# Ledger of designs, part 17: VHH binders against Ubiquinone biosynthesis protein COQ4 homolog, mitochondrial (COQ4)

Target 1, 235 residues: Ubiquinone biosynthesis protein COQ4 homolog, mitochondrial (COQ4), of Homo sapiens (Human) (q9y3a0)
Amino acid sequence: SDGAGPLYSHHLPTSPLQKGLLAAGSAAMALYNPYRHDMVAVLGETTGHRTLKVLRDQMRRDPEGAQILQERPRISTSTLDLGKLQSLPEGSLGREYLRFLDVNRVSPDTRAPTRFVDDEELAYVIQRYREVHDMLHTLLGMPTNILGEIVVKWFEAVQTGLPMCILGAFFGPIRLGAQSLQVLVSELIPWAVQNGRRAPCVLNLYYERRWEQSLRALREELGITAPPMHVQGLA
Short names: E, the ipSAE of ESMFold2; O, the ipSAE of OpenDDE; V2, 0.75 times the mean of E and O plus 0.25 times the DockQ between their complexes.

## First folded at step 4 (VHH; framework vhh_7b2m_4)

Design d83
Fold by ESMFold2-Fast, scan of step 4:
Structure d83 (fold): chain B 235 residues (1-235), chain A 121 residues (1-121)
Amino acid sequence: as target 1 above (235 residues)
Amino acid sequence: EVQLVESGGGLVQAGGSLRLSCAASGFTFSDYDVGWYRQAPGKQRVVVASIYSGGSTKYADSVKGRFTISRDNAKNTVYLQMNSLKPEDTAVYYCAAGLDTYFLGSYEDYWGQGTQVTVSS
């Protein structure tokens, strides 16, 4: 109702025209400089409303997804018990996630808060997507180099249909050399698409309750197969 | 014509068992994710079990260990085996089939009419 406080922390109300302008501007800036994580976040928030509703509805229809929407778990430096994760067996989801963060020098904290989504539950869904992105690198065995990011974006585009993932999947390859582009088109895109179609929605995994699970067993449960080649070290 | 038909509901005493069936006509289940939902009077419809096209299954905490979902793609039928039934399991049970991974974010789903399950104490 009118007179109620903000929908969530950091929320900034915008009109459809303002969202269009933010989308166009952030898309141009993200293409010019992909290291602008803030612009990638704005693009995702301003273009994804319809697909976020579909994702939210998919989560409501899944037993784990419904629980995630109810409990609103967060993955961040403040919520992770790094000591506990380090004590887990080698090959467990938690131990391998921690290794991924360390090897790639990545923080679990997102660079930019959610600001331009006008629905509190959908704002949680896109924030959850951002927080689980690193889990997808771990599940798929992909590094954070350009080629690895593009492969993950193809998987994410198939899984979510988010415009930011579609744009990343289709325009990311222009940054690749001929050898990596050939491998991407002939081997990695078919692999990513097949796994994305086979796997249940990755937003429906309650990762915080699966830290002890073997990564191998989780991949088998999801129908995710080993990469057809080593992506790290490709030019 | 596309249809989902549930059957197998009824009245059972606490501790008893029922097996629900969901039969599809007009399309095949092999490419679809299928879930069982229930709605008790005055409550929201909630998911209790799901089976994915790849074969993996998931259960709500309230039914885990008591309910088992399975599919027979050759018979175009999905089952929900309900054991150790409790009065709080009383609800109308619905079958739904859908594609939940799709390029460009489109989604198609189909719902059954529902079947009543009543568990007496």
Scores: ipSAE 0.160, ipTM 0.618, lowest interface PAE 6.2, mean pLDDT 81

Design d84
Fold by ESMFold2-Fast, scan of step 4:
Structure d84 (fold): chain B 235 residues (1-235), chain A 121 residues (1-121)
Amino acid sequence: as target 1 above (235 residues)
Amino acid sequence: EVQLVESGGGLVQAGGSLRLSCAASGFTFSDYDVGWYRQAPGKQRVVVASIYSGGSTKYADSVKGRFTISRDNAKNTVYLQMNSLKPEDTAVYYCAAGLDTYWETGSEDYWGQGTQVTVSS
């Protein structure tokens, strides 16, 4: 019972049956168009409760993750000091994240708000995941074309077990041409799975306290290796 | 059955040192991340140090530069070297182990029984 007021901004209380219906509808929409951020968000919120609890518990175990849960930092245009990030050395996390946003025409504010998670801390976990997704593209060196998004989804599925990531990983490839599909299956999925298993949980990185860190050094800390090929050229 | 057994706690004066050990059994220790937690009377349990399966380490700000976590996969043991101890380090210290990925066991933490550390001034 959220009787005295909303649990958080934009919260909508829903029953398990209502969550099941939203999950079925959003799954169909997300499979048809993975770029529909609103449908992907609804799928994540309605199907991920058990997985979100596991992720929250992993964050509590990690010193950096525990601080993130306590302080609840946000990544948005209003919280980012874009001038400071632009002044950072080339190759730093902050500078490369900014470059990723500019090159791919992506805004930190693109993500749909969290609406269908009834636990405030778990609502923060799924919101944090959405806000750091673009950071994963930067860490993995993946563009936002269809192939790059699918590779990131395989990494995320291995890392998080979120149903939305599993569905994106397994069914996203049906939209690929034969050449991209061959490269995905033979090279990129094995690479993404290996890195996903090796890397610590990406929700345990306090990105806002690591803007000055070399991206190379951060990749070494995470055990992330270079992609076997340049995915941008494959469109 | 999975078990974690802590040892090495005790009473020391401020400025002293202790080394805690956590012996693991019943799982493939080298695949697991391990952390040290502490709980002071009337306070919630907080994480102080973590060591990942690959050997990378992280520390809470309150213990950085004073505590060192390490692991010996051949002995299925993790250690916490505690230097320059302060009265505020007084707590029961717990060892916990979990996996990096959701898929290997649900990423649940396995917990030890705890070992008492008391630092007098």
Scores: ipSAE 0.015, ipTM 0.486, lowest interface PAE 7.6, mean pLDDT 80

Design d85
Fold by ESMFold2-Fast, scan of step 4:
Structure d85 (fold): chain B 235 residues (1-235), chain A 124 residues (1-124)
Amino acid sequence: as target 1 above (235 residues)
Amino acid sequence: EVQLVESGGGLVQAGGSLRLSCAASGFTFSDYDVGWYRQAPGKQRVVVASIYSGGSTKYADSVKGRFTISRDNAKNTVYLQMNSLKPEDTAVYYCAAESSYVLFGTDTYEYDYWGQGTQVTVSS
């Protein structure tokens, strides 16, 4: 309650103890239901402070990442020119992103705003991460079923080191049936780890300036290889 | 011993060209991403160009179309070809290298290795 005003819209100041309690509660909820976007968001905001600083500094060192931090682009229904993206050639990043959203019935909008990060720039970094998560499904060729989400979480954990991604990667598999678990451990985790280690930081892609780029060419630029199997067909 | 050594800086007239070189030693160069930074007097150090271990390149808007970054892995060297130089390009230029392979993120807030810098002065 000081006179300086909020750091950003919806900011809620929290103590280290309060952040610890929020992290414990949101971790429990996220492990129970990883599709609970609000709890996943709270977990990311309360446990990732050091990791967010590293990610922000990685963005500062990259020409595109530095521009993203300066210009603060957002991916949402209000900022996307859906008509323009729909007019792009089949196979372009923008057209394939729209197809991903339509097929999986996912909105580009974030359900919960960033609240518990006390640094405005780091709050933007975690919000950007949340907004680009759907792009990772498109880049990796992964659906939004449980198996596909776990594969994306392994890629994200390797890339970012965010505690929420590490928890999702290591504990998500307990929700899988035997056949999917076998495929995950034998083929998909090795594939996701290899691509995560090799690919440049996905936060350093100015997606809004790459809508016209071929998804195939972008994958080649990032060193992302085709999935070893059709994950959509696995329950 | 790990080293990055810049060379090729100097004084040039506006509209001229310079080619900077960064020679790397003491590590497996082909496994590293390399960036060129510049710092003008009284300003913060900013990135101008990057080249990844896989060969993809990125440029800051201020130099796009004028600067070209390239690498020669056989010679452990990265280059910055600077064309159509402007007085605003006057700065100390640094190369920096970072391993392209990470696991569960990183705990460093900067590149693994930095050079000492080379001065570029563009007169009007």
Scores: ipSAE 0.414, ipTM 0.765, lowest interface PAE 3.1, mean pLDDT 81

Design d86
Fold by ESMFold2-Fast, scan of step 4:
Structure d86 (fold): chain B 235 residues (1-235), chain A 122 residues (1-122)
Amino acid sequence: as target 1 above (235 residues)
Amino acid sequence: EVQLVESGGGLVQAGGSLRLSCAASGFTFSDYDVGWYRQAPGKQRVVVASIYSGGSTKYADSVKGRFTISRDNAKNTVYLQMNSLKPEDTAVYYCAADSPLEYLFNPSYDYWGQGTQVTVSS
């Protein structure tokens, strides 16, 4: 609708067979190198179409999610008012998100554009998911080490059902040492699953209208409990 | 058999109150997220309030402070308390229940009621 292509900017039309091939190739590459954000993006787009429809429908059924779908907010360096976020009280969502970005040296702009989703609204949904992923680390209190990423993926898999998140959750643990693997299976996966089942979908949070809310109050509102252990200490 | 049955709609004057109820049967109600939706004549169906299995509640801006959603899991019922009603609240009100987890096993995972008419006179 706003794009140069038939459906949106950067859209590349593909057949079901082509999507299957892209999914297989991108899954293999993402497992080989999980830091290839472009391959993670392709896997999400090519395997998640049915699930994206469910997520969109869930957003339409939520007052906040419906507003997000209508207004199409974006999280990027160009849309973030870093000065305003920096001025917010310590412990607010905005200040803690900014702290997360600074500490982990992460940019909102590092994500690949959506290319292989054949529906404009679903393309927005997957792009929104990518843009809010860093908020999940902040909401769940998870570091960006391998164990923390796997815990976040279990939460995302339960919340979204996206094939990419399910694959990351189930196969990510092969990279862990014995102690971290035991802790993951016995404590962290049950915790992530419980929180994922209880909390409203994270795509239904209008983060841009909640910057001033304390992170503690937001977690209470969402039913997100404290981690059973300090995951950073296991690295 | 899965059923959602709405009740409590009717005619009321502006400034009045109504309490809608939605009785669920045929599934484990406590595992489901439930929402109230409305459809005014000639308009699309929109969400007005949601209550999640974990207890969180959310409201559309147009009803915040006036409507309260609640659930009684022991009675498999969700309620919408509507106060300070306005003519613009006139619509057919629907309840709907869904479970993202159920969708993994059954694509027809969401359930809708038949609707109950609310008419607010000016």
Scores: ipSAE 0.240, ipTM 0.671, lowest interface PAE 5.1, mean pLDDT 81

Design d87
Fold by ESMFold2-Fast, scan of step 4:
Structure d87 (fold): chain B 235 residues (1-235), chain A 123 residues (1-123)
Amino acid sequence: as target 1 above (235 residues)
Amino acid sequence: EVQLVESGGGLVQAGGSLRLSCAASGFTFSDYDVGWYRQAPGKQRVVVASIYSGGSTKYADSVKGRFTISRDNAKNTVYLQMNSLKPEDTAVYYCAAGSDTYLFGTDTYEDYWGQGTQVTVSS
C-alpha cells in the first residue's frame, strides 16, 4: 500500500502498452530526424530497460563505475567550472571537451529530462549516457556533422546496446551521399565497431575526476585508436 | 556448462602476498570483462579490481598500488596478485565475468560468478 511514489524529478509512470506506443512513435520520429533530442530520449527510455540493467551491472563491476553510481555526478553548466577547464593544458580532456562545446556551440543543458524509466538508478544511467555523449565525440575525434554523428552512433550501439543507438546506427546512413556512405561502410564502421568492442564501458569513466588527464593517454587507456581518416573536411 | 573456479586463497600474515586464480570454462572468455570482488563478514560485496576484454585495468582506491589484476586468454584464467596485505583485506574473494557486448534481440545479458575463495590476513 505504499505505492510507487515519485522516483525522481519529472518521472512519468507509464504502462507497458503506453511504453510500446511511445517507443513506436518516437522511433519513427527519431529515424526521420535524429536531431529531435526529445524523441531520441523517449525511444531510449521506453525501449532500453534490459540494456540499462546490463549497463548498470557493468558499472557495478567497475571500481569507477560503482563510485559514479554511488555519487551520481552530473555534467551541466551549473556543475562545470568553465574557468578551471579553460586553464587546463591543451590536449587535456577538460580543455578539449570545452573546445568541442565552443566550436560546435553545444550546451550541456540542452537535453530533455528523463521521464519514462521506472527505476531511479536506471534513470540515472540513461541520463549519464546522455551527458557523456559529447565526451564520446571528443574521445573518438568525431565532428557533429551527419557522418560524424553516425560513426559515434555505431560506437554507442556496440558499447551500450541501446535500441535508439542501434536504430540510429543502421538507419542514419540513409541520409548520407554516396561518397560519405562508401567511406562509412568501408573504413569508419569497422573502426567504430572495433573500438566499441575493445574499449571498456564509457559510462565507467569518472570524467569529472579526469579533466586534467591527457586525451591521448586516456585514449590509450581505453584502447581507442585514431580515426583512419579525418572526417572533418570530407565533402 | 559455464563455470568460474577460484583458487589461491589462504591465511597470510600482514605485509604478506597471495596470488588468486580464476579458471573459466564454457564461454568465450576473451570476450568478457572480468572482475575480482570481495565480501567481508557483515558487509556488502564490493568490486576491488577489473580487467576488460580489451586488456585495460581498474582498481578500487583501497587496493591501488598493492593489487594487480591480469588475464591469460589462452588459459582462460584471470589472476589477482595481492601484495602488502592488511587485516582489512580479509574477505571471501569472488571472480565474476560479464559481457560488455550487446546483440540486438538476444538474451546475452548475463554475469557468471565463481564460488569464492577465503583470504584471511592476520595481524
Scores: ipSAE 0.007, ipTM 0.501, lowest interface PAE 9.2, mean pLDDT 79

Design d88
Fold by ESMFold2-Fast, scan of step 4:
Structure d88 (fold): chain B 235 residues (1-235), chain A 122 residues (1-122)
Amino acid sequence: as target 1 above (235 residues)
Amino acid sequence: EVQLVESGGGLVQAGGSLRLSCAASGFTFSDYDVGWYRQAPGKQRVVVASIYSGGSTKYADSVKGRFTISRDNAKNTVYLQMNSLKPEDTAVYYCAAGLDTYLFGEGSEDYWGQGTQVTVSS
């Protein structure tokens, strides 16, 4: 341990058995309370290794994705110029992202640090995914209520194949009332799956270079369609 | 280039009917949520009826059962059919279009028409 530092800040080395135990425990806790960002993060880190390699390779093959892997941009309060975003035109990605954060009372810094991924580049990929999650809410027009989170998880599961997203998509609905469950199954899951299959990989989008782009034009570019109904009112 | 143009306003007797039209140009109409708002003298502007890009509709309690909103994406037009009109319906009616009223709520529309006057006499 003399002169050899950790792979990255907050890295904790773990054995395969320890990863299995962490995955089982965090899956149970995340299902019980999906708003526990720490447990969702541990589940993602301990179960996603093979899928993260596929996502990284996809990013390496895309010109924009390769640039993201090289430059390692971060989305946090320390890297965001909130004043600059607020000065952007109404309807731009940056202004609408800031509006999403304000309306839903979400901070870019609410996510737990990456701890249990033993490859520095893959640790960046999963951290990037977490930081991009709020952009997906903005792109899809989904609030942070339980129904909206489940719809976003279906899109993410189709897009990434991450086990944590698949778990959230399939088991999250058990917490819904009858009306929301009916709407989810009949309208919102087909919509989310169709958009997830049609859109290019959202990890390949350099959001920090697109703050000024119209959200409408960006949705057209990505092939994302408007939701079939107003999810905010369905609780 | 981007425009919403309202038509169909006018003077009607209480109990009568009127149909408002709003013709849209300069944007991909089928991707937008569209709403009808009204503003009576000395009052705040309020939403009357909305039709989302997916086709679902919502109405203010004061107009439920009397007003019907519809859209024709081929003509880039939204309609408000107003039946059983009351003096309280007297207002300037505005057409508004927004890309994401689901997330940002009513009043967050990107484009607004100039309005059309509806006057209901008793």
Scores: ipSAE 0.000, ipTM 0.181, lowest interface PAE 15.5, mean pLDDT 80

Design d90
Fold by ESMFold2-Fast, scan of step 4:
Parts: structure tokens; C-alpha cells; sequence
Structure d90 (fold): chain B 235 residues (1-235), chain A 121 residues (1-121)
């Protein structure tokens, strides 16, 4: 009744041909400029249908994932208690997430809404993935510079199999200088792949119930190791 | 031929314990994540405990502190130790195995036939 579509608030129904055209256009744009969050979102929605079904099925098999699908928590400025998170101990997931947002000058609300997924539950899954992306930077210790984004995309590609993450992982390196490219290939891609293979599905973490948990303890639980180097200073 | 076979179900009094076993064959068990599910009459099947190929475990809030999941890869078996059982734990218990989306191919889910657990008051 608030202008919601038949499946969810921002749903735009599209034909298979329209989805193909949106996928081609958004892929070209995302490869040219990966900071265009709206185009990255469209690419994820139009090309990821099979992968989203697999991710949803993984969430159904996990106790926390199943609860997330049932309760459908959102991570946004309107749902976060920023005052509570700011009061948490240094080193907790909530405090480190806020530090990540502050240091990188990003907001939980920097993402376009889901529009082109025709299944309500799968639309939630891709929206959850987008909202969790900043948590992955926090878990992996990666900044939002080009090198850090590429490392996170390699982790996400291994974890999710989303076509947008594969494209970002393989074509993102084109924009790197020689030193960063050497470090990426020799150290960071192997590290990201190992962690992505070892860690359980990161969509199965009920982050809103883990704000007080030590980031170190959470990394140990997931089998995520410390970054092999400081990426923030590299170009 | 892929097969999962549950055993260890039965009748037990409230406060008692049971240990369920799920024996797997026909696939590389150590590569798969495994979960225990339950379904009471007229209700949806829900997950209660999961163990990942790497050994990490998770539990539904309703069973946390009472149930323990473990695996023996050499025996291709997963276990569910159930302590402090309550009448509301009465259900058919199923094990399921699925490979996570590591290789862009998706996961295959294998399900057992189920074992009945009845907890009397």
C-alpha cells in the first residue's frame, strides 16, 4: 500500500530479454567503473538468479541463516542503534564496523534498492549480501581502496559465485599499479581464496546478534586469518 | 549410490538423553557440511544444528546448551548428542549433507529418511 510492488516495495517486473539487456549494460558499466554501486547492483540482480537460489538454500540449512531468512533483519541507518554500537568495547564487531564506516567515509545506506529480482526471498538474499559487504571489509581487514575492493571481490567470488564478484575479481586488477598488482597476485589472492574456501557462508552470520562479539573471536570461529600485509598504504 | 541413514531415535523421558547417528555413503563425506533437522506433526521442517566441513558448529536457540553436534570423517558419520530433552523436542529428526557454493556450481543436498524421537512428560 505504500507504493509497494506485488512482491516487494521497489520491485520492477522485467522480461527475460529485458533482463539480458540490463545484464549486458550493467556489466559493461560496472567493469568500466566498479564504484558505480547502482550498476553493480543491477548486474548482481540480473545475472545471479541460480547463485542466489543456492545461497538461499545454504541459508535454509544453517541455524542462523534460517533465522535470518525468517526474520529478515536489515542493516541501514534507520535500523542500526549507532549510539549502542559506539558504546561497545573496542575490538567488538559493532565498534570495528563503525570504525570501518568512519575511516572509509561510507554509510550503511550507500547501496541501490533491489529492483530486478522476481522472487521476494531471493530479493532479500541479494539485498542482505549488499548490506553485509561492509562487514566483509571489517572481517578481512580490507580498506575500500581499489586493491582492498579487489581482495574482497576474490573472497566474495569464492564464497558466493556471483557473476558480478567474478567480473570484479578478474577485471579490477587492470586499474592497479605494478607494485599493487604484484602483491595482489603473489600474496592477497591466495589469502582471499584460502579464507573464502575455509570460512562458512558469511550470509549465515546474524551480525545484529553478534555486535558484542570480539572480532578476533569471530575470525577464529570462521577460520579467517589476519591479512598478510597492510593494504591501506598500497597503490 | 548416495545414502544417509539415521539411527538412535526412540522414546525417552523428559530430562533424559539420546544420541543420534547419521551414516553416509556414496560421496566424499569430509567435503560436505552436515545438519540435523527436525519436523513435528503439522509443522515445517527446521534446522537445529549444523557442522561444517572445517569442524565449526552452530545451533538453533531452542537447543543451544543442550545439543552437541560432532562428526567422524573416518567413519563418514555425524552425531547429535541430545541432553536435557523436553516434550517439545518430539519430532522426526533428519540429517542432510550439502556442499557450499565454493566452485560456482551450487550445492547438492542429500537427505536421510529420518528417525523418530519421542520425549514423554
Amino acid sequence: as target 1 above (235 residues)
Amino acid sequence: EVQLVESGGGLVQAGGSLRLSCAASGFTFSDYDVGWYRQAPGKQRVVVASIYSGGSTKYADSVKGRFTISRDNAKNTVYLQMNSLKPEDTAVYYCAAGLETRYFLGSEDYWGQGTQVTVSS
Scores: ipSAE 0.300, ipTM 0.684, lowest interface PAE 3.9, mean pLDDT 81

Design d94 (from d01 with L99I T101S F103W G105D)
Fold by ESMFold2-Fast, scan of step 4:
Structure d94 (fold): chain B 235 residues (1-235), chain A 120 residues (1-120)
Amino acid sequence: as target 1 above (235 residues)
Amino acid sequence: EVQLVESGGGLVQAGGSLRLSCAASGFTFSDYDVGWYRQAPGKQRVVVASIYSGGSTKYADSVKGRFTISRDNAKNTVYLQMNSLKPEDTAVYYCAAGIDSYWLDSEDYWGQGTQVTVSS
């Protein structure tokens, strides 16, 4: 606030060597425990710089994406009008997002702050990705159990190319039982890959301007098809 | 031998309509996302409308409800129907094609532009 302050809140400038060490440490930790969101966030920030530039450029070329980069909307408890979302029609994006949060006991504020990205716009892009992750669960109809998270990571890896998503997609399955692994490989990965290739980049959706849109109509607009099976209850 | 060729620009009075065409050759057009961009004198080039290989369309707020983008994959052509034109729509309009994927090696292709002038 005074003098030559940081580029953004929580920014920590780091050297290439320091970023390499943070990436190695966070990758090892994320592979050991994929639910360590803090380590997953550090991995994304330290390894994804080239990929974040590609995503930012894709956003600049998209009408909604360009507007998102200009206006920098945030999804958090401080920016969401929960009462308004609750009043929306059943089946709307806003109502189904709230239902997802309630059923899975997730808060919009569980995301780690961005610390190790040295470009303010790219820091916004990775923060946006983190904030819209819960929207992807809602769009794809996936719960937050390990199988559902892996399916979402396959979709995200195809959509973004982020190293953290690639690692989560390929190494997450090691923790699955035989039945879930069979279903993942034979049904869910092909489905996630197909939808990831067909849908426009989900970072280019201005969710805050689409709260009233029916989830069915949004899925049709994006070319997202229904899951081949219900993942809920597959331990 | 990749080409994108825009046509259909011209002079029109406010409230009028124009239809721009962009003809593509030298690549598999149906695999590409296509956008219309515009650049007014002294301003940055901005995206106006996009149509994705999967058929989804998106519009800038300034043109939403007035412009319609469409494509004909059999004719390798994308169109921009511009209705209710305003003087502030005056610009050179460019067609661009690309594949927005980290995983696919693709080159972005650009046309040479077509001038649209809207008089008051």
Scores: ipSAE 0.344, ipTM 0.728, lowest interface PAE 3.6, mean pLDDT 83

## First folded at step 5 (VHH; framework vhh_7b2m_4)

Design e01 (from d65 with Y32N D100S; at its last look DockQ between E and O 0.01; V2 from the best seeds 0.00; counts 0 for: pae E 12.0 > 2, placed apart)
Fold by ESMFold2, look of step 5:
Structure e01 (fold): chain B 235 residues (1-235), chain A 120 residues (1-120)
Amino acid sequence: as target 1 above (235 residues)
Amino acid sequence: EVQLVESGGGLVQAGGSLRLSCAASGFTFSDNDVGWYRQAPGKQRVVVASIYSGGSTKYADSVKGRFTISRDNAKNTVYLQMNSLKPEDTAVYYCATGLSTYFLGSEDYWGQGTQVTVSS
């Protein structure tokens, strides 16, 4: 796989030694400057190979997941019809996702393209995971502040096992104040872990076919409960 | 560290043109959305234009057809071309981005601003 030509758009082939150097460098840089999301992406791409295989295999075993792997849908500004999403009823998945993007000032195009995964199918899996991240905020009712992101990371760690999610879940709280940390440990982590174990794998959900579905109904379908508190303003 | 540096502001006559630049460092520019904002004296800071990492743009109604936002990912720079300037466009213009991490969530970062003054 190493030293081969590009396997997909944006692919940068690397040797095992180069991957080791990228993993070590990106881990150090992400610790030093956590706003280097490109470095966190590099860390995930260079350390997650076995976990990505596990995720891909479980997607293959699920009928909806297998269809996603075959059809390779993308969630981006080039694939979304923003006018259609705006026209959907309040409370629908599509309308609430658009509201999440607007309120938090993020877009589907914020996620870095995959570069360092040397298998084209696994590159799609990690790309899909990154695109689904904002759906998880919408499904879980979590804002993008520090506390909300940590809660999502706990859910993601349970669901995916990706090393970067585990790292974020355990080391993200280092900079929280005592009250936020108490609430996180006593209420939010148990909630995130319970829902992460109970809900089906969120990569097996074909979101692009569910824009019209009520978010409340979707949460009930997935077994996702209301968070124990509003997280906005607690960070 | 994250840094955004605006330049290109100045004094210009009504009807004139001005081009603002925003140089970015300390983050992966090509993966992030960037916006131009302005704050007139005694008023709240408001969005003027946004350009997403995929190249799509959005404009405030007050500037549609007159302002154009663009980006050069090779130079880590966002531009705001301002044409047909009006005295109402007088403000401090800020470049800003929202950055997300897997550890700290999303936070907004702002430049120090550049003054645009439109006379007459």
Scores: ipSAE 0.000, ipTM 0.211, lowest interface PAE 12.0, mean pLDDT 80
Fold by OpenDDE, look of step 5:
Structure e01 (fold): chain B 235 residues (1-235), chain A 120 residues (1-120)
Amino acid sequence: as target 1 above (235 residues)
Amino acid sequence: EVQLVESGGGLVQAGGSLRLSCAASGFTFSDNDVGWYRQAPGKQRVVVASIYSGGSTKYADSVKGRFTISRDNAKNTVYLQMNSLKPEDTAVYYCATGLSTYFLGSEDYWGQGTQVTVSS
């Protein structure tokens, strides 16, 4: 709100009107250019307040989630021991995550800081969501191509209910060819939804304590099935 | 009306055991996630064990290996078996279930709590 100091680092106090304008503007921009991750972030922050409360509450109800909320782990280049991850066995969460980052040329630091959430804890929740996104790619075995991104968004939408995920999931396919769309609708979306429903809240995983865990074992724990084989060969 | 009633608390010596019960009415535990919480004097209420609708369980690090959460669907009761109790486990223990929807928000239902005191 106007005149209030920042609640956390990078917090930008905004009025409801300002948030509304930001939401509208960011939505328009995100639709115009889906590669504007910053706009997607703004949209998530300005529209996700209610959903974030629910997510936070879900985390509070889980011993591991509660611990995450308390300890506030971050996934960034500054917090990750990349050397350690590299030294881990193949198939481990840590090694596969690192592989994902390398293969897809993604950095954990690519995620924008939270700015427009007027609650410090909720701000962390959405930050955690952002930082866990690449972990979900790893977990689901999804590439960062259009199809992979859409699949992850569907999974996230089911898991989190975040409006931006829902929007991304629905509008993502608009740019797909007929064949890709068919595969998406017939196989990938159902897979994502099923796994999303079956898996516990993925925000309640302390990933930083599970680097050594085999990805297979983690998937089994979560009830996540193996990704469809053809997902990497498509758009 | 949703009601949760805890029982089984008491005074126990360190190293001892207690079994807490949470009987529910007005809703079914098997369809919902349930947790045991505890609140020590001057401290925040914290979740120590959870059993999810799917049957999976999670524990706080402080109670892992010592506490076991279980559910009897027929009795619509959740239990917390507490073994190897420590003075640090002294608290009021609460049973709770949470209902969450992304559009309506979340609400927790709590019991009245049961006192657990572990003497050194």
Scores: ipSAE 0.846, ipTM 0.946, lowest interface PAE 0.5, mean pLDDT 91
ESMFold2 (binder alone), look of step 5: mean pLDDT 82; pTM 0.824

